VH-VL binders against Peroxisomal protein 2. Designs and how they scored, part 39

Target 1, 213 residues: Peroxisomal protein 2, of Schizosaccharomyces pombe (o74758)
Amino acid sequence: MTHNTMLQRFNGLLEPTHLYIVSVVAYSACNRPDKISGIAKEAMEHVGPSIYPKLREALVKSSPLVGFPRTINSLREMTTNIPPPFPDEFARAADADIDTGKRGKIYFEKTYGKVTQRVLRSMQSSSLDLANIALDYAYGKVLSFNEVVSPLETSLMIIAALVPQDVNPQLRGHLKGALNHGATKEQVMSARNIALEISKECGIQFKGDIETL
Key: E = the ipSAE of ESMFold2; O = the ipSAE of OpenDDE; V2 = 0.75 times the mean of E and O plus 0.25 times the DockQ between their complexes.

## First folded at step 21 (VH-VL; framework fv_cosibelimab)

Design F4 (from F1 with heavy chain A57T; at its last look DockQ between E and O 0.88; V2 from the best seeds 0.84)
Fold by OpenDDE, look of step 21:
Structure F4 (fold): chain C 213 residues (1-213), chain A 120 residues (1-120), chain B 112 residues (1-112)
Amino acid sequence: as target 1 above (213 residues)
Amino acid sequence: EVQLVQSGAEVKKPGSSVKVSCKASGYRFSDYAISWVRQAPGQGLEWMGVIIPIGGTANYAQKFQGRVTITADESTSTAYMELSSLRSEDTAVYYCARDLYWGYEYFDYWGQGTLVTVSS
Amino acid sequence: NFMLTQPHSVSESPGKTVTISCTRSSGSIADNYVQWYQQRPGSAPTTVIYEDNQRPSGVPDRFSGSIDSSSNSASLTISGLKTEDEADYYCQSYDSSLSGWVFGGGTKLTVL
């Protein structure tokens, strides 16, 4: 499905900016960096140059979920083929002066709400180190940063990152988590469905039905 | 349609073991946890333990630790609860239930129950 | 560790409203979600309320859940009571310290 078709299909359900954010991250998760520059170009044409830093940041934020290698390739492809309308800045420079661990914890707790402890303990049971790194690094330094991509957009991006991976339990958590960050059911489902469609386009094979709200 | 179908009633002697099965269908078995709950005659519900099929990780109520084993077979979409060193007090209906984890915290589907009678 | 305490029984006439309480002994009732399960005689439990106040599909809107932090309790309210509502009702909540589930003692609802 073309992005124009997607924009029409999800008109009123998902903002164009969010659609493009979801799309680039979904393709990145599918290890299709070749699709990123075209989407970015289209996004800039439809929304304007101001979307570029959001797309870049969305990819950066997806790195703990998608993985650094795929993220690196996606960003390389985008920045190489599309001249950035704005200089690349160290957006997180101010984080040096704050407790990002605390920020991450707050973000984590907001994401999972009353099920926070169960989720945390589940991760800890798998690996204490993994749980700590997830909280301190993934949530602390990466996901909770909201200067460029909002928490709502971050939630949609996370959904886009998870769907192609066929990880329903984690997806379940973040589908609901997105609601906690202010997304509507329509936005959440739109992000999910777009990511699913992209996944299918990319030849991702699912073990069964993908989690839904 | 989501279904949890449990094995039939059991009559056991004290000191023996019982293994109850719970076959799941209508959903991806590995995506949900299975909890076991029992109910003695005329008594309330008592949680025994839970298993996440992925990896087979089980947690137990302290009361049953060392005596209960919960397992899952992903190939057959079946969960098992084995209770050893049976006592008369273990006479109860045993239920399996689908336990949502990560995003949710409740049981949404239940098995029909399995009566286990422990008598001399 | 905490316990959930329910009244042993409640009774009310058809068409009336009944409320069943579930009080947490320690910690805040708001710390974890509360669920309510209905169990008719000879049947397995079914979920009537999850996550404090959410209704599963098929559960009529006569059933509602609420949380009261001041009394550290949850409540199941059934309005327009029907004969078919006669059952045992159990509250449930997750105990993080136990990494397990806690049930209330159950409440027998009799429709007079």
Scores: ipSAE 0.895, ipTM 0.940, lowest interface PAE 0.6, mean pLDDT 95
Fold by ESMFold2, look of step 21:
Structure F4 (fold): chain C 213 residues (1-213), chain A 120 residues (1-120), chain B 112 residues (1-112)
Amino acid sequence: as target 1 above (213 residues)
Amino acid sequence: EVQLVQSGAEVKKPGSSVKVSCKASGYRFSDYAISWVRQAPGQGLEWMGVIIPIGGTANYAQKFQGRVTITADESTSTAYMELSSLRSEDTAVYYCARDLYWGYEYFDYWGQGTLVTVSS
Amino acid sequence: NFMLTQPHSVSESPGKTVTISCTRSSGSIADNYVQWYQQRPGSAPTTVIYEDNQRPSGVPDRFSGSIDSSSNSASLTISGLKTEDEADYYCQSYDSSLSGWVFGGGTKLTVL
């Protein structure tokens, strides 16, 4: 092999669309925007141009988890170095008449099921305002918008964003939450392991073992 | 392997305080909560409170509010439960348990228990 | 705010099946997961069922858990009883309104 593509490196762990979503978000969370355009180019060559808006949306969706600065740089690398095959749009204009607060609450409740109130109270004990922002904006406006990236794909993206951050309690919740959104145990563990391998490549130092199912 | 090892048995006089330790090993201490549960002789299990080591926040059962203090020391991976103003009805075995507080609702590992006897 | 009520004791012969009930006094038993803990004399409790009906690794499949919304109760069922199953059994659930845990009163299982 003269060049290790993402497909070669992680052969068979995830279907290609999921692999590319997990990969771009993991590198973005590791502050490696320089990796994004190569992955996006490979994704378009292998899957076709329809993957480009999915990668863009996955990065946008990651912003409450990864942070706006790293997300901005990752999106700039992708859009500057790869001609977009479709016009960029304000996709969430579709939400103009949607009660996104309710949609986000429903999404949050599906993620956590019967333990929803305990998780909410845990966030509130840190900050009432943060808990409201998480529900209204992170879940309501960002994560629960599923017209481009599905709930399953969103769950894998969240895992990819969280692994590099070394935040086992929240990762634990989202590993289980991915199952609730229809991912198989194999898909969840693959997303986690790919993100962990990318984190190690990027020099992320972990304080201990990373959570697992 | 996950282990919770508690300090040894104590005999205390009424009106005094007791501090029971719970040393965790085999996992990242900061990633899980520790709950405390007691069991008086011949009685059932009674939850006392919980601590989340990140930030050191504790929540207590109403019955014990004001005389129980639960703390955690990340550097030694140890949780502590201190019960003050002891009375004879506080004679019990005190357990710590690992509490899956985010995304789950149950205790998966328990300490061996610490007998506290309150007698004159 | 709610209590969990269990029978004080049950007994059965080896090889038979026993069911231990856990009835919630207010609100729905289905609102929060139910756990079951086994405590042998002189020992700390151990988990035998979590999240209503899940078995931890190493717990035999003859232990099962169920929820009955019509009676507002959970049940622990132990089939093929063995003498080593003789223990106290506690149900437990989270009370979201108090941000705290509730245990049932416990059931002493005797295998005769």
Scores: ipSAE 0.766, ipTM 0.877, lowest interface PAE 1.2, mean pLDDT 93
ESMFold2 (binder alone), look of step 21: mean pLDDT 91; pTM 0.924

Design F5 (from z5 with light chain N98L H99E E100G; at its last look DockQ between E and O 0.83; V2 from the best seeds 0.80)
Fold by OpenDDE, look of step 21:
Structure F5 (fold): chain C 213 residues (1-213), chain A 120 residues (1-120), chain B 112 residues (1-112)
Amino acid sequence: as target 1 above (213 residues)
Amino acid sequence: EVQLVQSGAEVKKPGSSVKVSCKASGYRFSDYAISWVRQAPGQGLEWMGVIIPIGGAANYAQKFQGRVTITADESTSTAYMELSSLRSEDTAVYYCARDLYWGYEYFDYWGQGTLVTVSS
Amino acid sequence: NFMLTQPHSVSESPGKTVTISCTRSSGSIADNYVQWYQQRPGSAPTTVIYEDNQRPSGVPDRFSGSIDSSSNSASLTISGLKTEDEADYYCQSYDSSLEGWVFGGGTKLTVL
């Protein structure tokens, strides 16, 4: 499905900016960096150059979920083939002066709401180190940073990152979590469905039905 | 359609063990937890424990710790609850229920129940 | 650890509104989601409310859930009471300290 078709299909359900964010992250998760520059180009043409930093940040934010190798390749492909309209900057420079761990914790708690403790305990029971790294680094340093990509957009991006991985339990958490960050059901399902479509296009094989709201 | 089908009624003697099965269908078994809940005659619901099929990690209510074992077989999409050292007080209907974890925290589907009668 | 306390029984006439309370003994009722299950005689429980006030598909909007932090209680409200609503109702909530679920004692609803 072309992005124009997607835009039409999800008109009124998902903003174009969000559609492109979801798309680049989904392709990245599918290890298809070759698709990223084209999408970015289209996004810039449709939305404007201001979307470029958001796409870059969305890919950066996806790194704890998608993995650094795929993210690196996606960003390399994007930045090499599309001259950035703005200079790259260290967006998180100000984080040096704040407690990102605390920020991450707050973000985590907002994401999972009343099920926070159960989710946390589940992670801790598998690995204390993993749980700590997830909170301090993934949520603290990466996901909770909202200067470029909003929490809502971040949630949609997370969904896009998870769908191709066929990890329904975690996807369930973040589908619900997206609502907690202000996404509508339509937005959440749109992100999910777009990611699913891209996954299928990329030849991802699923063990069964993909989690839904 | 999601279904949880439990094994048939059991009559056991005190001191023996019972193993109740819960066959799941209509969904990806590994994506959900299974909780066990019992109900003595004329009494309320009592949670016994839960298992996450992935890895087979189980948690138990303290009351049953050491006496209950919950397992899951992903290949057959079946969960099991084994209760040992049975007592007359263990006479109850035992239910399995699909337990949503990570996102939702409730039991959305229940088995039909298995009556376990403990009598000398 | 906490307990959930429900009235043993409630009764009301058809067409009326009935409310069943569920009081948490310790901690805040708002700390964890509250669920409500309906159990008709001789049947397995079914979910009528989850996450405080959400209805599963197929549950009529006559059923509603609420949380009252001031009284540390949850409530199940059934409006337009029907004979088919006669059942036992159980509240439930997750106990983080137990890493398990706690049920209320159940409430028998009789439709007069």
Scores: ipSAE 0.880, ipTM 0.932, lowest interface PAE 0.7, mean pLDDT 95
Fold by ESMFold2, look of step 21:
Structure F5 (fold): chain C 213 residues (1-213), chain A 120 residues (1-120), chain B 112 residues (1-112)
Amino acid sequence: as target 1 above (213 residues)
Amino acid sequence: EVQLVQSGAEVKKPGSSVKVSCKASGYRFSDYAISWVRQAPGQGLEWMGVIIPIGGAANYAQKFQGRVTITADESTSTAYMELSSLRSEDTAVYYCARDLYWGYEYFDYWGQGTLVTVSS
Amino acid sequence: NFMLTQPHSVSESPGKTVTISCTRSSGSIADNYVQWYQQRPGSAPTTVIYEDNQRPSGVPDRFSGSIDSSSNSASLTISGLKTEDEADYYCQSYDSSLEGWVFGGGTKLTVL
């Protein structure tokens, strides 16, 4: 009879904008693009049409973590099934004047603080090329662009993307990293718990307990 | 309930080798590194090396380079430390410790220790 | 390559406060986090302070850690000393140049 809204389902755990960002990214990471348009419609009704660019950017930002195929399908569901309230635009157009490699390095260092070098060396031990791509592309081009989705909101988005993927070492780093970007412990744990609940709904099979703050 | 359970005490002759095991339980073995630390009688703690179980990447303290080999078996959730060319000053308690290698820098759980006695 | 130097022993009466120092020989003590481990005789070490001043769950708040950049040292402070605090204490920090760990020499705390 009654279908619960995301706001009702996760009452009081996060402010609405953060809830909707976490929700669309978690469902995208679970390969449930069919859930995206309903959540985006609810978000626009509750917060207003200005949330649409934030949800679009959160999904775009999630692409290095979620992967392009799932991100493409999630964005297509939103674009096709909701008339966009604003024209599409190239949000990063001004980055042509920015050293995004340096911006990404600074963002990476803020995420990890004093343990930056150890994390970097751990990535390099897997592949020097991968570590460079992570810094230059994932952090430089994607995650450190904060004009639409803030560093705090980006951190909550990252948590939502990682929980369904069952990657505890990287999740552990970003749970702590969210604090470094200004999230409270309560916001971090809420984002984790919402993503975990969505993952269970979507049938994600975990090999063990999911990391906590 | 995180536990690191090490193999039993060993008595070895000089010139031989020893292999100490560290079985992890209560968490996913691949999620954390394992460091090895030894303590000679009446002495302090001395770090020997670390392994990240995914892929088995190891790094060793300079003092032990060439004599120590640290490995991990994900299928049994077990790390191993092998020390070769044993001599009397290698008599020590050998500990494994869970090492938070991503996002943190410390050990949160320790094994019970394994006494290795090198005596002729 | 740096060393961490601790006093060999310290003692203090029950109920009082003791501070154990940990001095870094080269580079800044603030460059890497400092941990403190407690080791009772015959037992494995346990963590009492991590990341300079954080307590693991279950460690009483009478244990505290601090960093003093002017003396290039870290300190473990134990207030309200109890006889059960009698143990060896080790500081530890990561050496990024070695990609490995350094322990202090250890401090024997005696509660008299």
Scores: ipSAE 0.703, ipTM 0.853, lowest interface PAE 1.6, mean pLDDT 93
ESMFold2 (binder alone), look of step 21: mean pLDDT 91; pTM 0.922

Design F6 (from z5 with heavy chain N59D, light chain N98L H99S E100G; at its last look DockQ between E and O 0.84; V2 from the best seeds 0.83)
Fold by OpenDDE, look of step 21:
Structure F6 (fold): chain C 213 residues (1-213), chain A 120 residues (1-120), chain B 112 residues (1-112)
Amino acid sequence: as target 1 above (213 residues)
Amino acid sequence: EVQLVQSGAEVKKPGSSVKVSCKASGYRFSDYAISWVRQAPGQGLEWMGVIIPIGGAADYAQKFQGRVTITADESTSTAYMELSSLRSEDTAVYYCARDLYWGYEYFDYWGQGTLVTVSS
Amino acid sequence: NFMLTQPHSVSESPGKTVTISCTRSSGSIADNYVQWYQQRPGSAPTTVIYEDNQRPSGVPDRFSGSIDSSSNSASLTISGLKTEDEADYYCQSYDSSLSGWVFGGGTKLTVL
């Protein structure tokens, strides 16, 4: 499905900016960096140059979920083939002066709400180190940063990152988590469905039905 | 349609073991946990333990620690609860239930129950 | 760890409203979600309320759940009571300290 078709299909359900954020992250998760620059170009034409930093940051934020290698390739493809309208900056430079671990914890707790402890314990039971790294690095230094991409947008891109991976338990958590960050059911489902469609386009094989709200 | 179908009633002697099965269908078995709950005659519900099929990681209530073993077979979408060193007090209906985890915390589907009678 | 305490029994006439309480002994009732399960005689439990106040599909809106932090309790309210509502009702909540589920003692609802 073309993005124009997607924009029409999800008109009133998902903002164009969010659609493009979801799309680039979904393709990145599918290891299709070749699709990123075209989407970015279309996004800039439709929304304006101001969307570029958001797309870049969305890909950066997706790195703990999608993986650094795919994210690196996606960003390389985008930055090489599309002249960036704005220079690359250290957006997180100010984080040096704050407790990002605390910020991450707060974000984590907001994401999972009353099920926070169970989720945390589940991760800890698999690996204490993994749980700590997830909280301190993924949530602390990456996901909880909201200067460029909002928590709501972050939730949508997380969904986009998870759907192609066919990880329903984690997806379940973040589908609901997105609501906690202010997303509507329509936005959440739109992000999910777009990511699913992209996944199928990319030839992702699912073991069964994908989690839904 | 989501279904949890449990094995039939059991009559056991004290000191023996019982293994109850719970076959799941209508959903991706590996995406949900399975909890076991028992109910003695005329008594309330008592949680025994839970298993996440992926990896087979199980947690148990302290009361049953060392005496209960919960397992899962992903190939057959079946969970098992084995209780050893049976006592008369273990006479109960045993239920399996689909346990949502990560995003949710409740049992949304239940098996029909399995009566286990422990008598000399 | 904590316990959940319910009244042993409640009774009311058809068409009336009944409330079943579930009091948490320690910690805050709001710390974890509360669920309610209905169990008719000779049947397996079924979920009537999850996450404090959400209804599963198929559960009529005359069933509702609430949380009261001041009394550290949850409540199941059944309005327009019907004879078919006669059952045992159990509240449930997750105990993070135990990494396990806790059930209330159950309440027998009799429709007079």
Scores: ipSAE 0.890, ipTM 0.935, lowest interface PAE 0.6, mean pLDDT 95
Fold by ESMFold2, look of step 21:
Structure F6 (fold): chain C 213 residues (1-213), chain A 120 residues (1-120), chain B 112 residues (1-112)
Amino acid sequence: as target 1 above (213 residues)
Amino acid sequence: EVQLVQSGAEVKKPGSSVKVSCKASGYRFSDYAISWVRQAPGQGLEWMGVIIPIGGAADYAQKFQGRVTITADESTSTAYMELSSLRSEDTAVYYCARDLYWGYEYFDYWGQGTLVTVSS
Amino acid sequence: NFMLTQPHSVSESPGKTVTISCTRSSGSIADNYVQWYQQRPGSAPTTVIYEDNQRPSGVPDRFSGSIDSSSNSASLTISGLKTEDEADYYCQSYDSSLSGWVFGGGTKLTVL
């Protein structure tokens, strides 16, 4: 017997919606868009068509972490092979009327808590421009938008995006940050372990052990 | 098993320099910062500076600016602290400590310490 | 630009409870996490509390940390004192304005 479904393969590690979000983002980060349609089909069969917008948003949210090329290909695979059950709307249209820079700053501060300034200084030491772009764009316009994928789900997605990239310092911060956004230690470790297993399946070679909570 | 193993004790004359090494093992050296802390006899702990091995970026406590140089060699997983223009008040035990710099503000492992004695 | 002030020494009998204070001179103690380090005689320091009140793996739960914003101080509390707890204890916090660390002056704990 084979464990063909994601639910069977990762039995009991996460509730189904979180499992599917983590899975599509991990495969996208591994440059395996070919895996995403099968997972999306399983998700729709098990959870229902309402999960499709969540998977689409999780992939969109992953773009500052995964990179636009891999995200484009992952979304194209899903859209081409599974027609969206709902129209593809401009989900962030209302953002034109709010201060997304402030929303992003609040989200960044929630993620890092009292150590916010040290993390900000670390980004600035690499590049002042990068630090500003991370706050204004990645956090402001992308990660802090909560209307489709929650802050907890976003944190699990971030973990899934970072594990394949072998970036232990940033992963360490987001493992802790997920707790700050309401994830349990069990949920955080499950997301990390699922992404690690997917990375190994995809042939990702790590320079050493991957950070843990 | 994480270990920070420091070089042996040194006896130095005033005006000279000392370079203490801190060899890390049991973890990926580039994933953590290394801080240096000293302790004069009978006194408390005093932070000297920190280095992030990726890129070799170092920051120093104001008291030591201009006299301390902290470096790292990723290929040997070793951090170094060099203190120049030594004075008798620089007699101390010098510690390296692993710093979880991203998303944290604490030291989780310490080296065994290196006694540097400055005397004529 | 702030200092952390600790009592020079404290003593207490085995089995009892001791509290070591750490008072911040300017700005709020709550602005940055407070760590506590134990240094046994002849040994390097080890972490007993990080991020105000968290224990590293292997540290007994009789060690606890707390923050009191009204007195602008942190506290390390050790219950059920054992002779092995005899050590120097240092609080530490990050000074964001200097991008560096501040240690308290240290407290010598004697268990008699």
Scores: ipSAE 0.769, ipTM 0.868, lowest interface PAE 1.1, mean pLDDT 92
ESMFold2 (binder alone), look of step 21: mean pLDDT 90; pTM 0.915

